# VH-VL binders against Large ribosomal subunit protein mL46 (mrpl17): the designs that were tried, part 12

Target 1, 243 residues: Large ribosomal subunit protein mL46 (mrpl17), of Schizosaccharomyces pombe (o94398)
Amino acid sequence: IQSSKPLSNSTPLKGCSVGTILIRSPILTRQPSEFEKSIYKYNAELWNELSDPLPAEFYFKKGSVGEKDWQERQKTLKGKESPFETIFGKERKEMESNKLLDSATHLQSRVTEADTKNDERSTLRSLDKSLYLLVKKSKSSGWQFPNTPVTSSEKALHLLCQDLLKNILDENSLTWLVARHPLALLKTEQEKTFLLRARLLNGLDVPNLQNVYDWVWCTYDELKNKLSPSSWDSVKNILSDRL

## First folded at step 22 (VH-VL)

Design z65 (from z62 with heavy chain R104K)
Fold by ESMFold2, fold request of step 23:
Structure z65 (fold): chain C 243 residues (1-243), chain A 123 residues (1-123), chain B 107 residues (1-107)
Amino acid sequence: as target 1 above (243 residues)
Amino acid sequence: QVQLQESGPGLVKPSQTLSLTCTVSGYTFTDYYIHWVRQAPGQGLEWMGWINPSGFYTYYNQKFKDRLTISKDTSKNQVVLTMTNMDPVDTATYYCARDTGSPKYWSGYFDYWGHGTLVTVSS
Amino acid sequence: DIVMTQTPLSLPVTPGEPASISCRASQDVSSYLAWYQQKPGQAPRLLIYDASNRATGIPPRFSGSGYGTDFTLTINNIESEDAAYYFCQQYDSYPYTFGEGTKVEIK
């Protein structure tokens, strides 16, 4: 019997990776106050603004291969409808399902069993704050945003992020890529990682992640203690606990 | 005294579903991750996956992901391995093993093992 | 998958003498390597964790060393009850993998 091996037609681009800032938005288990409704409206408007493409020079050196590929991909993305309706519709449905809770339990429902047990792997912790997904690729590796090498220039960065999230999340997880352009760039001397923003739409269904060694859902303040100093400095002003 | 004991059928026909039970005593059942490891006759060990103390989180070796389920029954101090579509290549001694880590963080190595149960898959 | 290669696969030993077993990982596993002893008809017994730390109740004649890809189990002053199979295991990356084992026999 002749031997066979997996075929591979892809060659990774040297030193280039794409990653995802996956956010579980704040979840309220009670009817929101007028102040909280204003915060939700502001966050929705901010998310629409952040969906617009950022200038290529923010993410790339001028004239680089990555900049040229990014510019061409942005041209192909123009004119497509916004996914805003999907997120907004689901958040409204979730709030309506929770409106039967009485006022005495609304503030109490902000503290869950996951908070009491300090279960950092649960999307049910810190319901009143945004949570950001960090992963470890191995026991020895540091915490980082989920990422994957760019194996060819054929596939758009946002499609690589969708494949990445499909690979690490379970089938019940619903995600929305807020924009198709990178929001941030993590650089080392030999490697670039372009970060795109995504939202976890069904955060009440706690995901059991696969294809990562470990994971944690961090608040904004917790990111500083988990990320490398250079990674934290690259994202701290773009990410806000007030978003 | 910490003890783990595997139990289940010694013979399974091809395509049938295997169910093995790991019964635990001598420690607080809700404090440790439990792993399953198998050893084919005359072969080395093969890690299959783990379940966390609460039973909510599991992780499976990708080789078995579509066929393997690990669950727990705290009322009986039991961890259950279920594997569908058994094949003769799955003939092995199956062990459950206790992770040395904490309730929230597994370590990846095992201090207490069950005695193992041989499962033969044959017509 | 990380391949763990043990040498030798068979090791005849003389009581009272030292013996060494090598384990090489196909990629860097840091210090996340354990050693187990397995006698016929028995489950494995943990000897060493994190490359160099003896497990509880393991006699001092067992020691481990190494980092990254190259690891060694050393058994000083071999005793007759040390005749067994010995396996290394990495736990840095999924799936966790084991070496093929080294049979230690009293000659």
Scores: ipSAE 0.749, ipTM 0.887, lowest interface PAE 0.7, mean pLDDT 79
Fold by OpenDDE, look of step 22:
Structure z65 (fold): chain C 243 residues (1-243), chain A 123 residues (1-123), chain B 107 residues (1-107)
Amino acid sequence: as target 1 above (243 residues)
Amino acid sequence: QVQLQESGPGLVKPSQTLSLTCTVSGYTFTDYYIHWVRQAPGQGLEWMGWINPSGFYTYYNQKFKDRLTISKDTSKNQVVLTMTNMDPVDTATYYCARDTGSPKYWSGYFDYWGHGTLVTVSS
Amino acid sequence: DIVMTQTPLSLPVTPGEPASISCRASQDVSSYLAWYQQKPGQAPRLLIYDASNRATGIPPRFSGSGYGTDFTLTINNIESEDAAYYFCQQYDSYPYTFGEGTKVEIK
């Protein structure tokens, strides 16, 4: 049992920081494209047409008054009425009318108040996309991932990230570190920042950030416009629209 | 004319909660950040925090984070400061001030101030 | 916290002479510095913002200069009405911090 001497060289890693890519996952499914909508519509229509495969003999006994009535109606309607519609058409219309009345089908707008007001500080914007937290440390500083200097070599990076998140987020905000290891390294002339990935678990609660100058929740596309070119190049291949 | 007016108790007992109200007039209440600043007698100015125009976001000086709450009543054009566990060291003139920034972004400097209200913490 | 140090703390000035007040920040605050005038029993009044811009209604005799850590408020041709406390404020980082104030007195 070789007692690995604790590397006591507590030399503060001068110029090293630990940061977090904090992600609010999509809350809504992706909006289908017009092409996808057309396919879905086509498939729905096809299934509807195929779902009436039952021959007229299934609905009417041969020679019955019902069959004769259906045949007569078919003459008038130029064959557009299925035996099923003849028998159950009123009920179907009632069901369709009642489905329309089912207030539950009011598809809530996918556009939130935060979207309408362009509130970039809200986690309730762009519900169909991932949001990434960027912060400013000062008014003069650029947008960056939340980060803190590594002051002690004794504390693991993931613990420093946890402390960072607790320091920035309110007590009601729940976060989860996806991994204990860095996913990316940001190198500047003066500083190295190790980035760990985290997720916001309570995406419906808008956190009020503290201990930063400002913050924004950015989509993947918006990150390019906010981050420095060097920072963007380091993360562009690791991040996506939906994570 | 833009006016800010602080109102509240001039005397608070130790360990009690202070509640101050800033009433705003003369401009669109929902367009500007409101800050609180205090000044102890014969001392400098101390920034306490701000509330955004919608009242949804607040920022507090870490010194007061555990004791300070800033809220907004848009219907009354009022911003309320609540501070718990008052101590004699908290004796000061309290000011509300308007930030010059936009609804989206604060500037960090103040163009209009209330007259201030003196709060004395004494047994 | 960024410490704002003002010098001098007391400045006696003769009418018609210029007055200069220095404000030093413990850290670089870029141009994000404001100057306020406060008369006894009154609220502060904004004089200068962004280090060098005069606020609305401020006389041209007031000017601000500086960038980074060193800032100066200059009052040209001091008038009796300029007797007041003057404060600098940084707003680059939280918490916002003020200088200790300079008392300008008319001789």
Scores: ipSAE 0.865, ipTM 0.948, lowest interface PAE 0.5, mean pLDDT 88
Fold by OpenDDE, last read:
Structure z65 (fold): chain C 243 residues (1-243), chain A 123 residues (1-123), chain B 107 residues (1-107)
Amino acid sequence: as target 1 above (243 residues)
Amino acid sequence: QVQLQESGPGLVKPSQTLSLTCTVSGYTFTDYYIHWVRQAPGQGLEWMGWINPSGFYTYYNQKFKDRLTISKDTSKNQVVLTMTNMDPVDTATYYCARDTGSPKYWSGYFDYWGHGTLVTVSS
Amino acid sequence: DIVMTQTPLSLPVTPGEPASISCRASQDVSSYLAWYQQKPGQAPRLLIYDASNRATGIPPRFSGSGYGTDFTLTINNIESEDAAYYFCQQYDSYPYTFGEGTKVEIK
């Protein structure tokens, strides 16, 4: 009966903190590169050339967004005499004379007001990228992931992280903790911070944070400029532009 | 010349809602954070909260979080403080003050103050 | 909350003499300390910011010093017009907090 000496000296984890990598996921698809755009255009043109032009009426309800998109695409294709334009060109001209539907579905600018104003406090910036929350605890403090000291060894880290998020975010903000286990460990000379990953579920409506001095929602590239070198090195390989 | 002026009722009954207006002039209204600070008679100053230049962001002293709302009317160059459930302990001179910071970043100290408005909470 | 403690709370001074007011923060506030002057029936006036910088239009006789937790406002060659309350304010962390105020009285 080996008396397993109770490892009683739970040295109070003095100097340990729990933090969160809170992520606003991308809302929009990635902006295609010019090369990708050219490929898409080429492929679209090829498909249009190879496809027997079925009357648009068969594919699209009259007045539908799909019809408008198709019409817009057809306008771009007008310069290439497809063999079908000779046969159905008269009927297309009659359909084009219904000029009224030029309500250009103004593709909502992918650029938001927050982008134009460079409002780093907004979750509505950089919609095509992941945003990561950084906070300042005080004016004198640096930018850091939201964190709280571990006051009790009895409380699980994920619960502490949940409490932290509730303390910082409005009650109406929905967050999901991705895992109960730390994703990263930040080691400073004075402190160890275990970082758990969380996601913002309602990424559109986080106007104000509480119990922090300041906050920013950073893209992956912006994190490098805000975080300390040590913090950045600890997270750079586990985060990405679109996570 | 930069001017801030508080206006509102000088008397509020207990449990009623206080509404104060800070009217600003002499500078670009959308360039500075506005803070509210109160001072009870014969006491020190108490910071209440701020509103950012756009009016989109606010921060409140936790002491007032559940009762205090700060809003901005850009068209009138006004900041409005609303505080619910007033109590005699809320009797104070209320000041609006301009932060010295930029539109993006506040400094946390105030270069211009209103004259203050005395609000008495009494039955 | 960071508690700002001023000493003394009352400071009688003779014209021409220097006056010194101490402000102690319960926590390190770095240099993020301001001093205000408030005359009776008036709003506070900014004197010093960032612990040692004089605000625009403030006479050179006013100076601030300190870092961390201990700060001092010094008024050299006190004038009769300097009779007022003086407050320190930290702005390192929320909520911003003020000292109790020091009443400077002219003898």
Scores: ipSAE 0.871, ipTM 0.950, lowest interface PAE 0.5, mean pLDDT 86
Fold by OpenDDE, last read:
Structure z65 (fold): chain C 243 residues (1-243), chain A 123 residues (1-123), chain B 107 residues (1-107)
Amino acid sequence: as target 1 above (243 residues)
Amino acid sequence: QVQLQESGPGLVKPSQTLSLTCTVSGYTFTDYYIHWVRQAPGQGLEWMGWINPSGFYTYYNQKFKDRLTISKDTSKNQVVLTMTNMDPVDTATYYCARDTGSPKYWSGYFDYWGHGTLVTVSS
Amino acid sequence: DIVMTQTPLSLPVTPGEPASISCRASQDVSSYLAWYQQKPGQAPRLLIYDASNRATGIPPRFSGSGYGTDFTLTINNIESEDAAYYFCQQYDSYPYTFGEGTKVEIK
């Protein structure tokens, strides 16, 4: 029974950190691409053309009970949203409402005050996209994913991430770790940072962060401009515009 | 001319809540961060926190986090400091100060200060 | 918290002579250091920002230097009106912290 000496050398993992990719999920549906809009328009037109009743005269004698029944059915069918409208009608209404909504139905503008003011600190910006939290630890530091040094090897990385999130976010902010395992490793000359993915559950109102110098909620495209090239390269393939 | 003026009670009893108002004039109120700094008699300066120009964001020194609230009334060009559970150790001259930064970014140093208001916490 | 240590805490000076005050940060604060002058019964006045830049209206006799952890405020040709407390402040990290202050007295 060889007494395996307890590897008691809890040498603090000098140079290791744990971080989080904290995601605010999209709140609004994706705006259709121009291509999707064109397809939708095409399909809508096609449906309208196909629904153009063959001249009732082809099917019914003028004045017949059948013609009247057909006309009545057509009145009822004209009110039924095309299957396409059922699937895409919300999007169409949103698309048409973006043009027509200058008038009546106060469809809440997809553009928020935060968007108008370009408030990058707000979770209420870019509602149709995922937002990713970046922080500065100090004025002199660059933008980075929230992270904390691993001081003890005894605590699991996911627990350290939870503590990190609790430290940065107000107690009222609900976060969920998507996985217990790191998704990415950021390697610098001096430091290794394991990144875990987390989601913000209460995505609508995280006004203030604590224990950071500054913060921004970035879209996927904006991350490229804020992160170091090395950091970006490490995460660009695991993140997306809508995650 | 840029002016900041603190106003509030000069005397607060222990465990009571302090409310101070900083009234600003001479510039666009919504363009600058406002900070609160206090100075105990014969001691150094202690930074308490800031509020952003819109009033939507605040940051507090952790020392005061549980007791301190900073708010803004844009209509009155006022920033209000509220501090609960006052103790004799909180006796100090309280200053509001303007940050030199932009509406989006604070600088962290202060170009204009109020005259300060002495707050004494005593039974 | 970053501790700002000023030396000396008291500085008697003769008019016309230069005065130097040192401020040391417990951590690297880059150039994010300010100096303030405070006269008795008055609010602090900004003298220097970003370690070496003079604030508006500050006489040329005031100068700041330093980077990282060690900073110096220099007052050349000190005048009687320069009798005051002087404070350094770092603003690289929260909380912002000030030095203890240096009392400059005119002999």
Scores: ipSAE 0.870, ipTM 0.949, lowest interface PAE 0.5, mean pLDDT 86

